# VHH binders against S-protein homolog 13 (SPH13), part 15

Target 1, 133 residues: S-protein homolog 13 (SPH13), of Arabidopsis thaliana (Mouse-ear cress) (q5xv33)
Amino acid sequence: GRLELKNEISGVASVRKAKLAVRCWSNEDDLGWNMLKPKQSRIWKFTTMNMWPFQKTEFRCQFRSGFGTTNEDVVTVFSVKDGFRKQCGVGGDECFWVAKRDGFYLRRIVKDGGGDSRKKYVDVLKSKWVWKW
Short names: E, the ipSAE of ESMFold2; O, the ipSAE of OpenDDE; V2, 0.75 times the mean of E and O plus 0.25 times the DockQ between their complexes.

## First folded at step 12 (VHH; framework vhh_nb_b201)

Design q3 (from m1 with T104E D105G; at its last look DockQ between E and O 0.63; V2 from the best seeds 0.00; counts 0 for: pae E 7.3 > 2)
Fold by ESMFold2, look of step 12:
Structure q3 (fold): chain B 133 residues (1-133), chain A 122 residues (1-122)
Amino acid sequence: as target 1 above (133 residues)
Amino acid sequence: QVQLQESGGGLVQAGGSLRLSCAASGFTFDDYAMGWYRQAPGKEREFVAAISTGDYTYYADSVKGRFTISRDNAKNTVYLQMNSLKPEDTAVYYCAAIDWDFEEGTYTFDYWGQGTQVTVSS
C-alpha cells in the first residue's frame, strides 16, 4: 500500500504561512510532528495485512496549517477496513491527500493508468481549515 | 506599520444596537483570523467573537444570538454587529489579528487595536 500527504498550499503572502504541520502514526510508527514545506510530500509505503493474528494497517494524522486545523482532531488517512480503500479510488491500495489554502482534500484516483497514460484525479474537499476556540 | 483601528462605539440604551468596525493595514489581512475581545474596568480581557480565514464564526456563550461577526477582505475590515445590548456588555472592545503557531499547534495574538468604548445604560 501507499499513502501520500502533499502540501499544495499556495497564494499566500509568505512561505511561513504555507507550511503544514503533520503528525501521523500507525500501530508501530509514531513519528511525531513534522513540517511539510510548500510542494513537499510525505510518503509511506507498506504491506497491508487484514487477517488474524496480523494487525490491521491504519494511519491516523493530525494537521495544523497557517489557516487552522481540520474539523476532526484526528483524521484516518488510510485503513484496510471495509470500504475505506474504495474512497481513495481505483485499485484501493493507494491514498493521496492534499492540503490547499482553503482546506484538506482527498485526491481520488479515477484512472489507474498503464503505458503512457497518466493517473487521473478528482479532488474532494474533506475539511475546510477551521478554528478551534 | 501595522494598525488595527476600532470604531463604532458609544453610549446606547439597553436593548439597543451598535456596529463596531475594525480597519486593518500593514499586514496581509486575508491570512489572519480576526477576533473581538472586551474588557470592563477591574476585569480581565475576555473573548467575544472570532472569524477564521475560512469565514467560520465563533462566539462566547454570553453573546450568542445577539452578536454577529463578519469580515470584508476587500476592505480589510472586520465587523461586530451588537444587538439587544445589556448593561453587562459595557466594556472597551478590542479587535485582534490572530495567527497560527505551527510548532505549538496554538494561536498567537500578533496585533491588537487600541479599543473602542461601548457603554450600555439602563
Scores: ipSAE 0.036, ipTM 0.398, lowest interface PAE 7.3, mean pLDDT 82
Fold by OpenDDE, look of step 12:
Structure q3 (fold): chain B 133 residues (1-133), chain A 122 residues (1-122)
Amino acid sequence: as target 1 above (133 residues)
Amino acid sequence: QVQLQESGGGLVQAGGSLRLSCAASGFTFDDYAMGWYRQAPGKEREFVAAISTGDYTYYADSVKGRFTISRDNAKNTVYLQMNSLKPEDTAVYYCAAIDWDFEEGTYTFDYWGQGTQVTVSS
């Protein structure tokens, strides 16, 4: 399994606030806190459980930015044999996570049937940034 | 110079409404969560409401359903609509700019207003 993440937090005066902290863990592993700089993309690879004929990975990830955390304390990431990116959308759409100033998004790459060289994508808000009071 | 200026306070009868405003200047308003706190005589300052940079709102249990916090980034202003006011809502209301420390998972109050008096009579 894998988690693909892009930090698109921008327009912030403070560099600190533009950073994104990520911690992913499972029952067996804790990957600890990792930092994504602005505009940085990163992939986390997870151990996949071999459950023939399926491969499954379940990890939980926490995301923190200068603007807060995801509303859910933990974002659960599932991966099937074909990989998270390939199975996240309808019709074979590819997906990855994107952090923005106003929240945490799942980006779906839409296959352009129209011959446009630019891949279209749709961002779906998964969580506004929240604070734990 | 950083300023948080509260306004809209006053005397109101129980069941009435007030709308507080907090005008911010001297800092990047959009980068901050904003909050309202209140302090009644002889009591500790208590949380009332907060709004994140993403417009996620938080409320104290005592004001849920009655108070609404909102912000206008274009005006660098945070608001507190207070409905169904009760005598126990009487306090000085303070506006605060709140900074989130994502490394520690904590927040700090970087700036405070001078406060505005809200008095609710029975």
Scores: ipSAE 0.578, ipTM 0.797, lowest interface PAE 0.8, mean pLDDT 88
ESMFold2 (binder alone), look of step 12: mean pLDDT 85; pTM 0.846

Design q4 (from m1 with A97R; at its last look DockQ between E and O 0.73; V2 from the best seeds 0.00; counts 0 for: pae E 4.7 > 2)
Fold by ESMFold2, look of step 12:
Structure q4 (fold): chain B 133 residues (1-133), chain A 122 residues (1-122)
Amino acid sequence: as target 1 above (133 residues)
Amino acid sequence: QVQLQESGGGLVQAGGSLRLSCAASGFTFDDYAMGWYRQAPGKEREFVAAISTGDYTYYADSVKGRFTISRDNAKNTVYLQMNSLKPEDTAVYYCARIDWDFETDTYTFDYWGQGTQVTVSS
């Protein structure tokens, strides 16, 4: 499988506000806070066969932007559970998340007709940024 | 040049209402959280209310249920609606720009207005 978190925050006057802090962990590993610059991604690649049959395999993250955090303090960004995988789109083994100025989005890859059509995506808002004091 | 200008203060009877306004200029208003603080004579500034870029609000316990913070991004203005006013609400009220330094998980309170006097009589 594949998990990508991308910072697409743009249209802001402050360079600092365009950065995205992310803290992610899997079941056993906490990687601490890391900073994503504009247009930068953090990518995890893993084989779902090595993760299966682990029922609790999840990647969870916290996000901080210059405009706040996600509404939920901890966001599941990848899980082997069928309900979650279907939300990530075709196949369910690849999940792509994008931070934008107004919030945090799930990027779904969608197919369009014809054998020579380019791959397309749609961004689905999952959380506006909120400031949790 | 960042400027914050409060207005709407005055003398009001206990139990009354007052609405403060804060006009902001010199920065991209939509990119910043805004807040209100107050200072009574001889005391340090006290947090009153804050509103995020995403319109999430937060209030001091002493004003919850009585005060409402709001913002109008089209007018670059933040408001404080104050209802059920008490004599202990008497203070100079300051508008402030708030930035969260998420790299260090600290709040930066980098600009204050000149203040507007609110006096609540019995």
Scores: ipSAE 0.182, ipTM 0.512, lowest interface PAE 4.7, mean pLDDT 82
Fold by OpenDDE, look of step 12:
Structure q4 (fold): chain B 133 residues (1-133), chain A 122 residues (1-122)
Amino acid sequence: as target 1 above (133 residues)
Amino acid sequence: QVQLQESGGGLVQAGGSLRLSCAASGFTFDDYAMGWYRQAPGKEREFVAAISTGDYTYYADSVKGRFTISRDNAKNTVYLQMNSLKPEDTAVYYCARIDWDFETDTYTFDYWGQGTQVTVSS
């Protein structure tokens, strides 16, 4: 499995609150807590039972910031080759997760059909930050 | 210096309404969750409501459907709209700042206001 994550939390007075803590686990693995600083990106690799490309493996991941935690603790991860991102859209789009001040997003990378080599991002809110009281 | 100042308390008849305000200063208000507690005579202080930085709200079961917590970040103020008040709602109401340690998933109410008295008569 592969999880790509970027911390884009900004505009926070406290550096502590802008950090992103991540823990993913499955029956096979528990990677413990990892910290991602603002503007950092990181990739986590998970053990999968079947390493056939494009097979789905489910992991539980908890994301925490100074603004709360994600509402759901389940992330579907695809078995991908090195350098390959999670396919999440139509036409071979690639996705990765992004943390922002106002929530947790799935970012889709789309190619501009207009001849522009620049990649465009489409962010879909997956979870607002919530407090689990 | 962090300061929290409650207002809006008073005497009201059962079934009536009050709106409490808590003015915050001395910190970046938008970065913190805020909450309300209350303490009745001879009782322990109890949770009433909380609101996250993302305006996600939480309520004690005893006030659900009657109380509404909200915030105005432009005014650095948190509010507690109290409807359908009951005599058992009589208490000193306290505003509190909530600091959450996301690494340990623990939160603390690290600053409190002086409180405002709410009295509901039967």
Scores: ipSAE 0.527, ipTM 0.753, lowest interface PAE 0.9, mean pLDDT 88
ESMFold2 (binder alone), look of step 12: mean pLDDT 82; pTM 0.816

Design q5 (from m1 with E103D D105G; at its last look DockQ between E and O 0.01; V2 from the best seeds 0.00; counts 0 for: pae O 9.4 > 2, placed apart)
Fold by OpenDDE, look of step 12:
Structure q5 (fold): chain B 133 residues (1-133), chain A 122 residues (1-122)
Amino acid sequence: as target 1 above (133 residues)
Amino acid sequence: QVQLQESGGGLVQAGGSLRLSCAASGFTFDDYAMGWYRQAPGKEREFVAAISTGDYTYYADSVKGRFTISRDNAKNTVYLQMNSLKPEDTAVYYCAAIDWDFDTGTYTFDYWGQGTQVTVSS
């Protein structure tokens, strides 16, 4: 399984506030805490669990930024392989996560009707930052 | 050694159908999106279709509704079903392995096949 994350926190005076701390784990893997600098992207790879007849990996992550944490302390992401679409809402479009100054987003890749190599996307706010600590 | 081998091309009459196949080897097929490009004589290579690792599909406007891209990960193969073919579809069709760049919202073609000729007669 894969979890893709991009830190797009910007427009802040303090570089510290623009950093994103992330810890992701699955039932089989704990990847520990990692820091994403502004504009940095990261992919976490997890061992896929065999749940016959499906291959499934469940990711769980914690996020910490200078603006706080997600409303839900632990964010769960599911990844399915081999013939199954990622479940990113209606239609099962591919998506990845994006941190912004005003919150945590799920970026959904939208169908490109143009003969271009560029992909369009829509950002859906999943959580405003909240101060829990 | 990375290999992409296209097959299924040929001569067909307008309105006819072809099914292209691209057999991949030498890389982790499941990690890549796959795509088709085509190049007609005297023209630039153009995008035709792509399919992501999650089977999300993309099409050029010129082929929407007529072409269908699919993949079989067990066979390391990507397909292009071409229906309602037109003379304008005449070109060499190339298979490619695609790497995503979600920083820029674009993707690049890391590997290319040798191409297969598709000729549509009027």
Scores: ipSAE 0.012, ipTM 0.239, lowest interface PAE 9.4, mean pLDDT 82
Fold by ESMFold2, look of step 12:
Structure q5 (fold): chain B 133 residues (1-133), chain A 122 residues (1-122)
Amino acid sequence: as target 1 above (133 residues)
Amino acid sequence: QVQLQESGGGLVQAGGSLRLSCAASGFTFDDYAMGWYRQAPGKEREFVAAISTGDYTYYADSVKGRFTISRDNAKNTVYLQMNSLKPEDTAVYYCAAIDWDFDTGTYTFDYWGQGTQVTVSS
């Protein structure tokens, strides 16, 4: 499986305001807060196992930007459960999330009839940035 | 010396309109999110509206659709257009300069104005 979080925040006056702080964790990966510069990604590659203890693999994240946070303070960005993986597109094995100036998006993989070599993406808004201060 | 100076407050009848201005000096205005907060007597200061450095706007539910925040970076000024005013909008309105600390993921209220009174009569 593959999980990618990408910072595509752009169109801002200052590069420092385009940075994205992320904190993600799973049973085995809690790396604390990490800073993503514009166009940077954090990528996890892993084998999805659907047996205990591996059946519990979920990645949850918090996001902080110069524009606020996500509506829910902790967002599930990957889960081995069947309902979740279908949200990520045709394969369900790769989930791709993108932060933009106006919010946090799921980049869904869709087929275009040309096969894997010409995959298409559709960005679906999951949360506008919200101001909690 | 940092200054945030609100203006445009006053007395208005319910259903009326008022435009608040907040002129800023002594800091790099373009680097700050700007916000409007209000405080009625005996109550805590509450969020009204904010505008980011990228001009994305945020509103409290109680004012959404009635109030519009905007900024003019050339004039170092943030505005609050207040339409369809209600007696419940009566408060002292403060502007604030809000910074983002990307190392901690924390927003800070670096500067506050002195406030301007808005009174909405029945």
Scores: ipSAE 0.012, ipTM 0.348, lowest interface PAE 8.1, mean pLDDT 81
ESMFold2 (binder alone), look of step 12: mean pLDDT 87; pTM 0.866

Design q6 (from m1 with D31E; at its last look DockQ between E and O 0.79; V2 from the best seeds 0.00; counts 0 for: pae E 4.9 > 2)
Fold by OpenDDE, look of step 12:
Structure q6 (fold): chain B 133 residues (1-133), chain A 122 residues (1-122)
Amino acid sequence: as target 1 above (133 residues)
Amino acid sequence: QVQLQESGGGLVQAGGSLRLSCAASGFTFDEYAMGWYRQAPGKEREFVAAISTGDYTYYADSVKGRFTISRDNAKNTVYLQMNSLKPEDTAVYYCAAIDWDFETDTYTFDYWGQGTQVTVSS
């Protein structure tokens, strides 16, 4: 399994609030807490479950920022064996997670068949930041 | 200078409604969760409601279904709509700016208002 995450939290007075903590785990792995500085991207790899012919791994991740956590304490990510980014769209679109000041997003990379060197993406809000009261 | 100024308190009959406002200044309002607390005479200060930066709301069980917390970041104001008020709701209501340190999982109340009196008569 593979999880890609980018911290795009910006425009904050405190550096602390711009950081992103992530903990991901599966039945096979627990990667513990990791910190992403602003503008950093990281990839987490997980042990893939042997589900022939389609090997999938289910991951659960918890995200924390100075603005809170995801409304669902755990975000489930499904990944396929071949180091493949989460397919989230038509035509083999790739997705990864993005943290912003106003929430946690799934970014879909749209493969432009038109030769435009600039990768187009669409961000879909998955969770506003919440606090655990 | 940091300031939280509560308003909207007063005397109301049981079953009535009040809307509290808390105007904030001197800090980055939209980076803070905001909360309402209350303290009745002879009692400890207690949580009433809070709202995250993402507008998620939390309520004490005693006020759930009756009170509504909201915020307007453009106005740097947090509100508490109080419906179906009861004599037990009589207290000084305080507005607070709440910070969360996610590394230590600790909450700090960085700023408090001076409070506004709410009195509910039977």
Scores: ipSAE 0.611, ipTM 0.806, lowest interface PAE 0.8, mean pLDDT 88
Fold by ESMFold2, look of step 12:
Structure q6 (fold): chain B 133 residues (1-133), chain A 122 residues (1-122)
Amino acid sequence: as target 1 above (133 residues)
Amino acid sequence: QVQLQESGGGLVQAGGSLRLSCAASGFTFDEYAMGWYRQAPGKEREFVAAISTGDYTYYADSVKGRFTISRDNAKNTVYLQMNSLKPEDTAVYYCAAIDWDFETDTYTFDYWGQGTQVTVSS
C-alpha cells in the first residue's frame, strides 16, 4: 500500500503560514511532529498483508496549519478496513491527502479513461480548518 | 500603516443591545484571527470573543449566549453584537489581530485598536 500527505497550501503572504505540521502514528509507532513545506509530501509505502501484532494496522494523524486544525482532532488517513480503502479511489491500496488554504482534502484517484499512463484526481473536502484556541 | 479602528460604543440601558465594529487596514486581514477584549477601570484586560480565519468562534463564559462575533473579509471588518447587556459589561472594548505561530503553538497579539467605551446603566 501507499499513503501520501501533501502540502498544497498557497496564496498566503507569509512563508510560515504556508507550512503544515503533521504528527502521524501507526499501531506501534509514533513518528512525532514533522513540518511539511509548501509542495512537499510525506510518503509511506508498506504491505497491507504483513501486520504485527494481530491488531489491525492504521495510520492516524494530527494536523496544524496556519489556519487551524482539522474538525476532528485525529484523522485516520489509512486503514486496512475494506470500507476505508475503497474511499481512496481506484484500487483502494493507495491513499492521497492534500492540505490546501481552505482545508484538508482526500485526493481520490480517478483514471481519465484514456489510453495514456496519466492518472486523474478529484479532491474531496474532508475538513475545513478549525482555528485551535 | 496598520490600523484597527473601533466604533459603535456608547451608553445603553441594562438589557439593551449594541453592535461594535472594528475596521482594519494595512495588513492581510484574511490571515489573522480577530478578537475582542475589554478592560474595566482598575481591572486587567480580559478576553471577550474571537473569530478564526475560517469563521470559527470562541467566547468567554460570561458572554456566551449574549454576544456574537462575526467578520466580513470583503470589508476587512470584525463585529461584536452585544445583546442582553449587563452593568458588568461596562468597559473599554478593544479589537485585536491575533496570529498563531503553530510551529511553537504560541499566540501573538500583533495589532490592537484604540478602544471604544461601552457603558451599561442600571
Scores: ipSAE 0.164, ipTM 0.539, lowest interface PAE 4.4, mean pLDDT 83
ESMFold2 (binder alone), look of step 12: mean pLDDT 86; pTM 0.862
ESMFold2, look of step 14: ipSAE 0.132; ipTM 0.511
ESMFold2 (binder alone), look of step 14: mean pLDDT 86; pTM 0.858
OpenDDE, look of step 14: ipSAE 0.595; ipTM 0.794

## First folded at step 14 (VHH; framework vhh_nb_b201)

Design r1 (from m1 with W100Y E103G T104D D105Y; at its last look DockQ between E and O 0.43; V2 from the best seeds 0.00; counts 0 for: pae E 5.7 > 2, unsure alone 64.4 < 65, grease 26.9 > 24.2, SAP .775 > .668)
Fold by OpenDDE, look of step 14:
Structure r1 (fold): chain B 133 residues (1-133), chain A 122 residues (1-122)
Amino acid sequence: as target 1 above (133 residues)
Amino acid sequence: QVQLQESGGGLVQAGGSLRLSCAASGFTFDDYAMGWYRQAPGKEREFVAAISTGDYTYYADSVKGRFTISRDNAKNTVYLQMNSLKPEDTAVYYCAAIDYDFGDYTYTFDYWGQGTQVTVSS
């Protein structure tokens, strides 16, 4: 499996506001807190358990930015489920997550039927930034 | 120079409405969550409402369904629409800019206004 996270938070006066803190779990394994600077990307590679009837690989993360947190405390960013596979392909390699100023997005690579070699993306808002206090 | 200037307060009868405004200057307004707090005489300052940079809103239970917080980033202003006011809503209302500390993963109140008086008569 593969997880890619990109920090695209921009247009802020303070660099601190553009940082993204992330804590992820591979199933039950806590991978700890990490900080993504503006424009920084991080990729996690992991082994998937995808054998019928046991399909139990799940990657979950907490996200904290200067603009708040995701609405859900823990976001499933990868899962061996049919719904995820349909949207992001086998292994999740057709999707990655993007943090922007106005929220947290799932970015999908769309295949252009045309002769354009440029990759096209579709961003789907998954969560606006919220504050919990 | 950072400034938060509240306005719109005053005297109103129970059941009436007021709209508070907080004009911000001297900092990047759209980078901050904004909030309203109030303090009645002899009581502690209490949370009223807050709005994130993504326009997600929070309300104290005592004001839910009656108050509405909103923001206009183009005007650097946060608003508090107060409907169905009660004498218990009488207080000085304060505007605040809220920040998130990455080091401690906590919220901080970076800036406060001087407050505006709201009086609800029975």
Scores: ipSAE 0.053, ipTM 0.475, lowest interface PAE 3.5, mean pLDDT 84
Fold by ESMFold2, look of step 14:
Structure r1 (fold): chain B 133 residues (1-133), chain A 122 residues (1-122)
Amino acid sequence: as target 1 above (133 residues)
Amino acid sequence: QVQLQESGGGLVQAGGSLRLSCAASGFTFDDYAMGWYRQAPGKEREFVAAISTGDYTYYADSVKGRFTISRDNAKNTVYLQMNSLKPEDTAVYYCAAIDYDFGDYTYTFDYWGQGTQVTVSS
């Protein structure tokens, strides 16, 4: 499987305000805070199993931006469950998430392109940035 | 030389209205989320309302539908329109500038005003 988190925050006066902080857990393993500059991605590639007693792959993340956080404090961004993987688009084994100035989006690949056309995407808003304090 | 100066507080009857202003200077106002917080005697300071750099607004449950926060970036000013005031709204109201510190991965209250008293009589 593959998980990509991309920072596409733009249209701000300061590059400082366009950064994105991400803290993720792989299952229960805390991977710590990482900072993404504008246009940067973090990518994880992993083997997925969906059978007990095998290690089940799930990624949950927290997001912090200059505009706030996601509605849910911890967002599931990848899971081996069939319902979740279908949301990520074709193949269901790769999930893309993008942060934009106005919120956090799931980027779905919706059809295969031909010739000069590349894969087409639809960005689905999952959470606007919110303020929790 | 950072200053946050609140104004517009005072004594008002229950059911009345007040508009608070907070004028900012000495920092890049547009880069900050701005918030209003209040503290009643003997109680902890509590969140009232905030407005992000993208103009999204957030309210405590106790004030939703009654209070409106807004900002004017050209005037470096944040406002709190308070309608249908209740005695429980009596407090000192503070303006705050809030940012995310990527060095510590924390949201910080970088600047606070001195506060303005709001008193709502029964």
Scores: ipSAE 0.062, ipTM 0.484, lowest interface PAE 5.7, mean pLDDT 83
ESMFold2 (binder alone), look of step 14: mean pLDDT 81; pTM 0.830

Design r2 (from m1 with A33V W100Y T104G D105W; at its last look DockQ between E and O 0.11; V2 from the best seeds 0.00; counts 0 for: pae O 9.4 > 2, unsure alone 63.6 < 65, placed apart)
Fold by OpenDDE, look of step 16:
Structure r2 (fold): chain B 133 residues (1-133), chain A 122 residues (1-122)
Amino acid sequence: as target 1 above (133 residues)
Amino acid sequence: QVQLQESGGGLVQAGGSLRLSCAASGFTFDDYVMGWYRQAPGKEREFVAAISTGDYTYYADSVKGRFTISRDNAKNTVYLQMNSLKPEDTAVYYCAAIDYDFEGWTYTFDYWGQGTQVTVSS
């Protein structure tokens, strides 16, 4: 399995606000906290062992930024052997995760129906940054 | 020089409404969570409402459904619309700019206003 994440938090005066921390875990593994700098992209590879007979691994990921954290429900990532990116969207669209200033998004890569086969991004908000008081 | 200036407080009858404003200057307003706290005589300061940079709002249970927090980044101002006011809402209301300590995973209050008095009579 594979998780792709891009930190697109920008437009902030303080670099600290634009940092993104990510932690993903399954029933068997805890990947710990990792830091993404502004504009940084990162890929995590996972072993698919936890869900038989389907070679899928369910991970839960928590994200933290200078603007808050993801909801307690966390982001559930279904990692497949061929990679998360190919299994995300309705109709076989590719996707990856994106952190922005106003929240955490799933970015879908869609083909423009135009003759140029241009790829467009469709960002779907998955979690606003929340504060846990 | 950082400044948070509250306004809009006053005396109002129970069931009435007030709108508080907090004008911010001296810091990057857009980067901060803005919030309202209140302190009644003889009581501890308590959380009222907060609004994140993405306009996510959070309210104390005691004010849910009655208070609305909003912000105007163009004006560097945060607002608290208070409806259906009760005598127990009587307090000094403070505007706060809240920062998130990423490394410590804690919330810090970087800046506070001087407060504005809200009095609700029965």
Scores: ipSAE 0.168, ipTM 0.590, lowest interface PAE 2.6, mean pLDDT 83
Fold by ESMFold2, look of step 16:
Structure r2 (fold): chain B 133 residues (1-133), chain A 122 residues (1-122)
Amino acid sequence: as target 1 above (133 residues)
Amino acid sequence: QVQLQESGGGLVQAGGSLRLSCAASGFTFDDYVMGWYRQAPGKEREFVAAISTGDYTYYADSVKGRFTISRDNAKNTVYLQMNSLKPEDTAVYYCAAIDYDFEGWTYTFDYWGQGTQVTVSS
């Protein structure tokens, strides 16, 4: 499987304000806070075992931007559960998330090389940035 | 030296309007999220409105549709237009400059004004 988080925040007065703070967990491992510069990605590649006891693979993250945070403080960005995998698009083994100026998006894969040599995506808004401070 | 100076407060009848201003100096105004907060006697300071460096605006639910935040970066000034005022809007209103601290991984209130009193009579 593959999980990508990409910072596409742009169109701001200062590049400093386009940075994204991210803190993620997987398998009880807290990966700590990290900063994504504009156009940077963080990528995890892993083998998903979709049989007991391996059905517990889940990635959760917190986000902080110059525009605030997501509505839910902790966002599930990957899970082996069937309901979640269908949200990531065709194949269900790759999930791609994108932070933009106006919010946090799931980038769904809607075409995987068939008839066209390039992957095709549609961006689905998951949360506008909200201000809680 | 850094200064945030609020003005425009006062006494007004319910249903009336006020416009608050916050003039800033001594820091790079364009780089900050600017916010308005308020504190009524005996209550915690609460969020009212904020405006990002990219002019995206945010409002507390209690003021949506009645209050409008704006900024003029050429004048280093943030404004709060308050319409349809209610007695529950009575508070000291504070201007704040807010940034994100990538060393401590938190939003920081780097600068506060001294506050301006808004009193809305029944």
Scores: ipSAE 0.448, ipTM 0.716, lowest interface PAE 1.9, mean pLDDT 84
ESMFold2, look of step 14: ipSAE 0.348; ipTM 0.655
ESMFold2 (binder alone), look of step 14: mean pLDDT 82; pTM 0.828
OpenDDE, look of step 14: ipSAE 0.027; ipTM 0.405
ESMFold2 (binder alone), look of step 16: mean pLDDT 82; pTM 0.831
ESMFold2, look of step 17: ipSAE 0.380; ipTM 0.667
ESMFold2 (binder alone), look of step 17: mean pLDDT 81; pTM 0.824
OpenDDE, look of step 17: ipSAE 0.008; ipTM 0.277

